# VHH binders against q9y6x5, part 340

Target 1, 379 residues: q9y6x5
Amino acid sequence: LPPKLLLVSFDGFRADYLKNYEFPHLQNFIKEGVLVEHVKNVFITKTFPNHYSIVTGLYEESHGIVANSMYDAVTKKHFSDSNDKDPFWWNEAVPIWVTNQLQENRSSAAAMWPGTDVPIHDTISSYFMNYNSSVSFEERLNNITMWLNNSNPPVTFATLYWEEPDASGHKYGPEDKENMSRVLKKIDDLIGDLVQRLKMLGLWENLNVIITSDHGMTQCSQDRLINLDSCIDHSYYTLIDLSPVAAILPKINRTEVYNKLKNCSPHMNVYLKEDIPNRFYYQHNDRIQPIILVADEGWTIVLNESSQKLGDHGYDNSLPSMHPFLAAHGPAFHKGYKHSTINIVDIYPMMCHILGLKPHPNNGTFGHTKCLLVDQWCI
Below, E stands for the ipSAE of ESMFold2; O stands for the ipSAE of OpenDDE; V2 stands for 0.75 times the mean of E and O plus 0.25 times the DockQ between their complexes.

## First folded at step 15 (VHH)

Design ug5 (framework vhh_8dlx_2; at its last look DockQ between E and O 0.76; V2 from the best seeds 0.78)
Fold by OpenDDE, look of step 15:
Structure ug5 (fold): chain B 379 residues (1-379), chain A 121 residues (1-121)
Amino acid sequence: as target 1 above (379 residues)
Amino acid sequence: EVQLVESGGGVVQPGRSLRLSCAASGFTFSRYAMHWVRQAPGKGLEWIGNIYHTGSTYYNPSLKSLVTISRDDSTNTLYLQMNSLRAEDTAIYYCARHYWGEARKSHFDYWGKGTLVTVSS
């Protein structure tokens, strides 16, 4: 049988939740598989960009999904959660489900993973669910497992997406032990349901399953605010994205806008596009605005009339609070192996290897995941 | 205080046109994208479309031919023009303010109370 892979994402699952809360189902999953304790994600540490990095192996500047909210000044197009269906935004890269879908005797399936309900390079998954937050995990899981089990051509790659614990992290803040404990317990129960479903269908032994996340969550506070309106008049720029990384499109001279913002707060770095630190790999794309503002961890960029959250993400990708984890189980993976860290872009070449796909050029390093795989030599 | 107040709803016959308005106050209207959403009886929320602060508009493909969204920043007003109304267009119509940067969540931070549109013979 051709190898099969299910990629599961729980949005906003911070890596250290595993240390601070109980996950009996996930721990059992890990016990029978592998764990990467920390995954260094891509900058900015937001949902759409990082999910696309997982499935392309590319930095954001390369795959073109550079934020959850984007603007292209040439075409005057906007990207956001409400309008994410234009292939224009996704076509700068080829995600793994497209690569897989184009192979003979293979098909792909998706349950609400970002970009999976859009034809990319004129290809869309044979099976997919349009995004709907009201659809239960159970229904998503049922569809995915049905497709994995009964499709012709067989589904060999599938994705499953769930919105928690991200939504709750935003609402409660990651430091709310009472509420987050409840939320994380539910997540663990869902993992239990997933495993049980796979076992019931006879998929468990032959299916490779990766459980991961796109980013973590940091605690925010009303005491840590950066008000842009105190630094610059709103008429001088167009705001494309706000916090914790603001994207600024000047309406006047860029230098003048920069000078008004550069000293706005000691807890915010202001970069001209050409001066964005190289380590972010966040420069070489037209969709990145001329000026970006990067708030320090836990600080929120606000406007006079903007809303506040108790938790947020999108900060420097070197911060541990931004890092998710990766767990995996299946015939391709060792049992009872733990690894300290990988880059999120490393997941793509690993998945390609598991599926026997030729990877597109990418920024991942296959060598970083060799120790997770049974068919590789780990020095 | 941020406020959004919809108006222009009522009872209309099939085939007629209707223009809804949303009056905004308590914030700098001109720098926010705005959305229209509706909820039919017994159904969930349906996104109609939006207009960005740059002027760009986007619509639900199922409704694109029937609706036009516009804005007047000088009067802090959002508009929804609906043409060729049908019975299935009966719903409460809401305007909502756009929130930046959040994915797969509520893309809106403020809502109006809604205005009822009833399409009936």
Scores: ipSAE 0.818, ipTM 0.913, lowest interface PAE 0.6, mean pLDDT 95
Fold by ESMFold2, look of step 15:
Structure ug5 (fold): chain B 379 residues (1-379), chain A 121 residues (1-121)
Amino acid sequence: as target 1 above (379 residues)
Amino acid sequence: EVQLVESGGGVVQPGRSLRLSCAASGFTFSRYAMHWVRQAPGKGLEWIGNIYHTGSTYYNPSLKSLVTISRDDSTNTLYLQMNSLRAEDTAIYYCARHYWGEARKSHFDYWGKGTLVTVSS
């Protein structure tokens, strides 16, 4: 039977939270497994794009989920958290749970990972939960462990998604030590519950578990606002996404819109699509709008309003504040090994290796993760 | 200050139609997607649908044939047209503003106090 893998995401878990807060349960998990201290994610450092990059190994321009908010002018289709179910948006790539599901005598299970309740290439996991933020971590964990333990054909790949610490990071900001300490302690308790549940069910010994995240979080402030209305009349463009990377669809001549925006704020870079820096790998998809605005770290683009955000993400992926971590434990992984950094797209070919799957063409490099794995030489 | 004020609720007989309005102020209405949500007595919130600032509409599949959402950007007004009303449509109806800022937690950043619709013989 092929090895089994559970992929867990705690949304918005900034890498340096591990150094700045106490995680007795997560540290025990790391001690008996591996840690990657920083994972360089993909630009734009948002939830849907980075979760899809983890499971496809692709940059956003290649997998087509280029933001949490997208618009297709030809079909007039919108993508958002409210409207994320149309396979149209997801079909530019093949996520690992589809590849796994299509293998002989295997199935996939999902507890709310972005895209797992969508039939991508007419394929959906054999076992999945429709997204509902009101469902507790315990219920998600109970479903995923039941499916891992009691399914025919066996579940060999499973995903589990949790909204924290992202939600609290937005609410309090990462610098609020008192509130974030309470939030992060609760998350550590959930990790403890996860490990205990796996042990009680006899799954722990032979299940590979990855705990990771999609991005970090940076501090915001009412003192760091960029008022878009100060620079351009709202009638000149259609707004597709707002902050910290705004997506601008001109209603008038594109050069005129660009010229009105280019000097709007010293704390914002304005790019014509063809001028987006190559290091972002964020240019070659029709879903990327003709003009994007990229705010500096901690700055918020607003529409003549105060901001409710104390923390945010989506900024330049070179910023350490945008980087998550990765921890893993299981028979495929070394014990007690720490690694400094990988790219988030490297996770996909590593997972394919663990599961014995042929990876689709992707942007990851298997060699970057070899030192984590017991069956590889670290060369 | 962002304000959303629902109106047009009341008692209506089964089988009839009703149009609800939501007056928006304190923001540039024409740039936001807007939602309708309802809560029947003793039930959780039920999403009805939304309309994007581009004019595109999406509906809860269970309600799609019964409701129409529209907007008038010149009057900053969101509308919900409901047809063939049933007793189970008795609820408080809320309008809400689409949230740009985060995924996987909330669709809305502001919502009103609601307007009560009672479908009664």
Scores: ipSAE 0.748, ipTM 0.894, lowest interface PAE 1.0, mean pLDDT 93
ESMFold2 (binder alone), look of step 15: mean pLDDT 84; pTM 0.846

Design ug6 (framework vhh_8dlx_2; at its last look DockQ between E and O 0.83; V2 from the best seeds 0.73)
Fold by OpenDDE, look of step 15:
Structure ug6 (fold): chain B 379 residues (1-379), chain A 121 residues (1-121)
Amino acid sequence: as target 1 above (379 residues)
Amino acid sequence: EVQLVESGGGVVQPGRSLRLSCAASGFTFSRYAMHWVRQAPGKGLEWIGNIYHDDSIYYNPSLKSLVTISRDDSTNTLYLQMNSLRAEDTAIYYCARHLWGEARTSYFDYWGKGTLVTVSS
């Protein structure tokens, strides 16, 4: 049988939740598989960019999804969660489901993973669900497992996306133990449902399953705000993205805008595009605006009339609070193995290997995941 | 306080046109993208379209031929022109303010109370 892989994402699952809360189902999953405790994600640490990095192995500057909100000055197009269907935004890279879909006797399936309901390079998954937050996890899971079990050509790669614990993290903050315990309990139950469903269908032993996330969550506060309106008149720039990384499109001289912002707060770094630190790999794309503002961990960039969240993400990708985890189970993976860290872009070459796909050029390092795989040497 | 107030709803016959308005206050209207969404009886929310602060407009493909979104920043008003209305267009129509940076959680940070449009012969 051809190898099969299911990639599951629970949005905003911070890595240290595993240490601070109980996950009996997930722990059982890990016990029979592998765990990577920390996954260093890509900058900025937002949903669309990092999910696309997982499936392309590319930094954001390379795959072109550089934020949840984007603007292209040449075409004057906007990208957002509500406007994500234009292939223009996705075509700077080839995601793994497209690569897989183009192979003989293979098909791909997707349940609401970012970009999966868009024809990329004129290819779309044979099976997919349009994004709808009202659709239950159960329904998503049922569709995915049905496709994995009964499709012809067979579905060999599938993605499953769920919005929690991200939404709750934003609402309650990650440090709200009472509310987050409830939320995370539900997540663990969903994992239980996933495993049970796979076992019931006879898929468990032969299906490779990766459970991961795109980013973590940090605690925000009303006491840690950076108000841009106190530093610069709104008529001098167009805001493309706000917090914790603001994207600024000057309407006047860029230098003048920069000078007005550079000392706005001691808890915010202001970068001209050409001065963005190399370690972010966030420079070489036209969709990155001329000026970016990067708030310190836990600080929120606001306008006078902005809403406030108790938790947020998007910060420096070196911060542990931004890091998710990765767990995996299946014939390709060891049992009872724990690994400390990988880069999120390392997932792509690993998945390609598991599926027997030739990877497109990417920024991942296959060597970083060798110890997770039964067919590789780990020294 | 941020406020959004929809108006212009009512009972109309099939084939007729209707223009909805959304009056915004309590914030700098011109710097925000705005959305129209609707909810039909017993159904979930449906996104209609949005207009950005630079006047770029995006529509739900299923509704594009039937709706036109516009804005007047001088009066802080958002508009939804609907043509050739059908029974299935019966819904509460909401205007909402765009929230930057979010994905799969919320498109908006503020909503109006909605205006009811009933299309009936």
Scores: ipSAE 0.621, ipTM 0.844, lowest interface PAE 0.8, mean pLDDT 95
Fold by ESMFold2, look of step 15:
Structure ug6 (fold): chain B 379 residues (1-379), chain A 121 residues (1-121)
Amino acid sequence: as target 1 above (379 residues)
Amino acid sequence: EVQLVESGGGVVQPGRSLRLSCAASGFTFSRYAMHWVRQAPGKGLEWIGNIYHDDSIYYNPSLKSLVTISRDDSTNTLYLQMNSLRAEDTAIYYCARHLWGEARTSYFDYWGKGTLVTVSS
């Protein structure tokens, strides 16, 4: 029997939600498997970049999905969540589902994971759903389990994506205990449904399951706004992305734009591309604009308007509020083991190991995840 | 205050064309990407396409042959030209303002009230 893996993401699931809220179903999953309490994600701490980093093992500068909103100056192409289907954006890397299904006697399945409805290197997931936010978790799960159970060649790698708690985290903010408790209870129920469905279909004992997320969430406030229009005339630049990491394409001399912005707020760092801190690994791609602005945690960059978001993410990846968790269960994983931290790019080589795939060149370190795995020298 | 007001909806016979307008006010229209979205009766939202500040246009692939999006920054107006209308194009049509940096939220920061298009014999 070939090893099988289901990768599940609940978008915007901040790591410390596990300590601050009740998750009876997720805690049972963890008790019988492994937990990584903090996953250090990649900068910028946004949805598309981090989901692609999980499945490629690459920093954003290396896989080319550098933000949720992008512009390529060479081709004059724009990218957003509404028009994310051009393979041009995705082709700077090879995600694990492509590598997996190109091996003999293997296929891949996907329910809504970013990029899985795109023909990356002329290869689209063997079974997939076109992205549609109206499709329920139950329908996504039904499709995934049907494909895992009934496909020839067998589905050995599957992904499942859900938009919460990110959507509610933006709407309410992570500090709204009443609303977030209700939201997180619903997510725990979905995890319970997932496990129960896998058990009832006879998949649970031989399927490796990873439950993780792409980033966390921090509290925002109307008292913490940075108004760019107070600092610079909008005619001097093109805005490619706004908050909390703004991407600035100068229309006039770049140094002049930098000088107008550098003192705009004490709560924002302004970087020329070559001066972006090395620890971000966010420099060597043409899609990274000549100037970026990085707001302090909880601050929102605006264009002379109020902000409608009460929670946000995208901040410095050293911030614990930006970190997700990882839990896993299955024949490849120990039972009852807790690990403090890994890097999000480490997930890819671990998944390749579990599936018996040769990883593409990547930024992950297999050694960081060895202790999670039963077939390795560790615990 | 940001306002988006759609107009040009109504009852139209199959096979005919219709042009919708969206009048924008309360913000610098020329710096924003703008979107058209529709909702057929009993259905979810369907993205039609967008137009960026530099007039770059992207369409939903399933609708690309049926629609044309344009903008006039001098009048702060977004347009949707629809041709060869079919009964399945019956929907409320919304214009929406782009929100940078969001993904998978089904969210634009400002929406119009919509204009109803009914394609009926």
Scores: ipSAE 0.775, ipTM 0.904, lowest interface PAE 1.0, mean pLDDT 94
ESMFold2 (binder alone), look of step 15: mean pLDDT 82; pTM 0.827

Design wg1 (framework vhh_5j56_2; at its last look DockQ between E and O 0.75; V2 from the best seeds 0.78)
Fold by OpenDDE, look of step 15:
Structure wg1 (fold): chain B 379 residues (1-379), chain A 127 residues (1-127)
Amino acid sequence: as target 1 above (379 residues)
Amino acid sequence: QVQLVESGGGLVQPGGSLRLSCVASGFTFSGSDFYAIGWFRQAPGKEREGLSDISGSSEGFTSYSDSVKGRFTISRDNAKNTVYLQMNSLKPEDTAVYYCAAGEFIRGSDEWTYDYWGQGTQVTVSS
């Protein structure tokens, strides 16, 4: 039987939550599997980009999902959470479920993972759920496990996505111990439900399961705001994305716009596209706008409209607060092994290996995950 | 098609109590972790402020602003698709038009957005 892999994402699960809160179900999962304590994600540290990086092994400049909100100047198209269905945005890369889907006697399934309800390279997952926030975790889990258990051709790769703790992180801030404790307890219970469901169906021993996240969460405050309107007139530019990384499309001379913004705040770095630091791997794509603004950790870029978010993400991907974790269990993984760090793009070649898939060219390093796998030699 | 209708407002003396109701029609928010109904108010000459919300989750998580914490209680009746705001120990400063709103969190939006609003109900606290 071909190996099977379930990839689960809890959006916005900051790595250090594992240290600061109790997760009896997740800890049991980890005890029987492996843990990577910190995963360095890709810049910008947003939902759509990082989820696509997980399943492509590519930096954002390469797979083309460079933000949750994008603009293409040539086609005049816009991408957003409410407008993400155009294959145009996704076709610059081949996600793993497409690769898997095109293999003989294999199929893929997805429950609301970004991009899974879009035909990419004219291929869509055999089984998928359209994104709907009202659908419970239970229903998502039931569909995924049903497909994993009963499909023909068999589902050998599946994804499951859940919006917490991101939604609550934004609402309460990651430092709200009272509210976040409740939220994180619920997530742990959901993990318990996942494990129980898999055991009940007889999948637990043979299914490889990865539980991870796309990014962390930083505490924001009304005392840490950067008001762009104080620096530049709105008529001089189009805002493509706002905070904490603003994407600026000048309506006047780019240099003039840059000059108006470059000293807007000591807590914000302003980059011309060609001057974006190489370490971000965030330059070589036409969807990246001519000017980007990067706020310091915990600072929020605003217009005259006030933001009520108490937590946010999207900041420098070197910040620990932006880092998620990765846990895994199954026949491919060791038991009781902990690893310090990997890059988020490293997940793709690992998953390809587990599934016996030839990976597309990617930015991941298989060597970084070898110690997690039972069939690999770890020095 | 989604409609929110507030009721229960009126005139009350300082220290008094009122119970506001918000009846939702056209949708059911209960059972969804990423829906919420919130209460807002707007006093004359002031900006609208959020007071409290309740999640559509099975747990019914609630939140309160500092201005109303300990005095106001939000609750829901799933069978009636109604959210309540019990307001105790009312003060003249609580005088405002009170609104209920339905909010949703969407993947990739990174914010809760209240898309549907009621017409509001007047609450006046005066001797």
Scores: ipSAE 0.864, ipTM 0.939, lowest interface PAE 0.5, mean pLDDT 96
Fold by ESMFold2, look of step 15:
Structure wg1 (fold): chain B 379 residues (1-379), chain A 127 residues (1-127)
Amino acid sequence: as target 1 above (379 residues)
Amino acid sequence: QVQLVESGGGLVQPGGSLRLSCVASGFTFSGSDFYAIGWFRQAPGKEREGLSDISGSSEGFTSYSDSVKGRFTISRDNAKNTVYLQMNSLKPEDTAVYYCAAGEFIRGSDEWTYDYWGQGTQVTVSS
């Protein structure tokens, strides 16, 4: 039967955590597989957009999940953490679990990857868990491995999502070595449990496993706040998303709103939609608002209030602090190979290749990942 | 409905100790890695200040503000659904109403949000 793939995300796992903390279990995983030391993700460097970019191979403007908070002016729909299940938001792309399940009479399984509890193009993952952060990693893993081992038609593609180290990164900040060391040790133990469970079930030798993340984390401070209320009255705009990339829908003339904001802080770039740098690939979607504000690394945009965040992400995707890593193990991958960098959109065509699927049109470059794969010639 | 009840406040002399308790009801604190219970205080005419919190994870990850680290210790008893704050080496500056609060991490908002608060218990460090 076709090769199987498990895609695992630990949210907010900054690439340099691998260098700065000890991961005996993850290092054993890498030793017998491959490592990409940093993955250049997509702008904005937020959770929902980047998880969808991994599974579609598309920039945010092309897949339509352009932020964790969105507004569509035509339909008047809102997207948020508590309102993310309307297929309207997700239907501008076809994620790999849909392709897997439809093209070759296979099934897919999911444990809480963003979007897997939504019927995208009237198709929901064959086996899935509704999102609930209270469900333990162990229970998520047990469901995934049960589905991988005992489903008919067989599960050939599975996803597994965990909210750490993102949650703790926001709370402590990445510079809190004492607290982050304890959090990251737990994550390494969970990776050890994952590998042990796969070995116990006889899956380890024939299952391809990718362990990756959506973004990193940078340190924030109460000394680095941008007070938006000091620059512009609330009545002049609708706030769609706040920090570190604010999405501004003007209620008055757009140029007047822009002029009030452009000199608000030297630590914030203010863009009219047409002027957003081309390298962001973040312009050509109606869900991107007419004005965006992009805070400098480590700065927080606030509405005349304190921030409790000591760490954040969402900044410019050129920043090393925003980059995750990718590790992989399994019959498709070399053993003991390290690669410097890929783009996060490159993961999708690689996964399609491993699974024998025809990729949809996408922004990834298969050639960037050829050196990871045993069946490819690396130049 | 989620409820939090503080106890253990009172009058203490400088250099003394108190132990505060926060009993939670309406949810199980250890039911999620992404729950937390924190201690806060507010002195008259001052802003509310976060002091310490402890997560619902099996490891019980803790955090301390610089103003109390080394003097205060947060702990929990999961069987009693209770969180404690042991306060040592108390100073007159520690005089405030002390609150416990329950929060959770919301992945899309990227925030730990403390939405449930106790009524508070007075701590007075005097003379």
Scores: ipSAE 0.705, ipTM 0.867, lowest interface PAE 1.3, mean pLDDT 93
ESMFold2 (binder alone), look of step 15: mean pLDDT 81; pTM 0.821

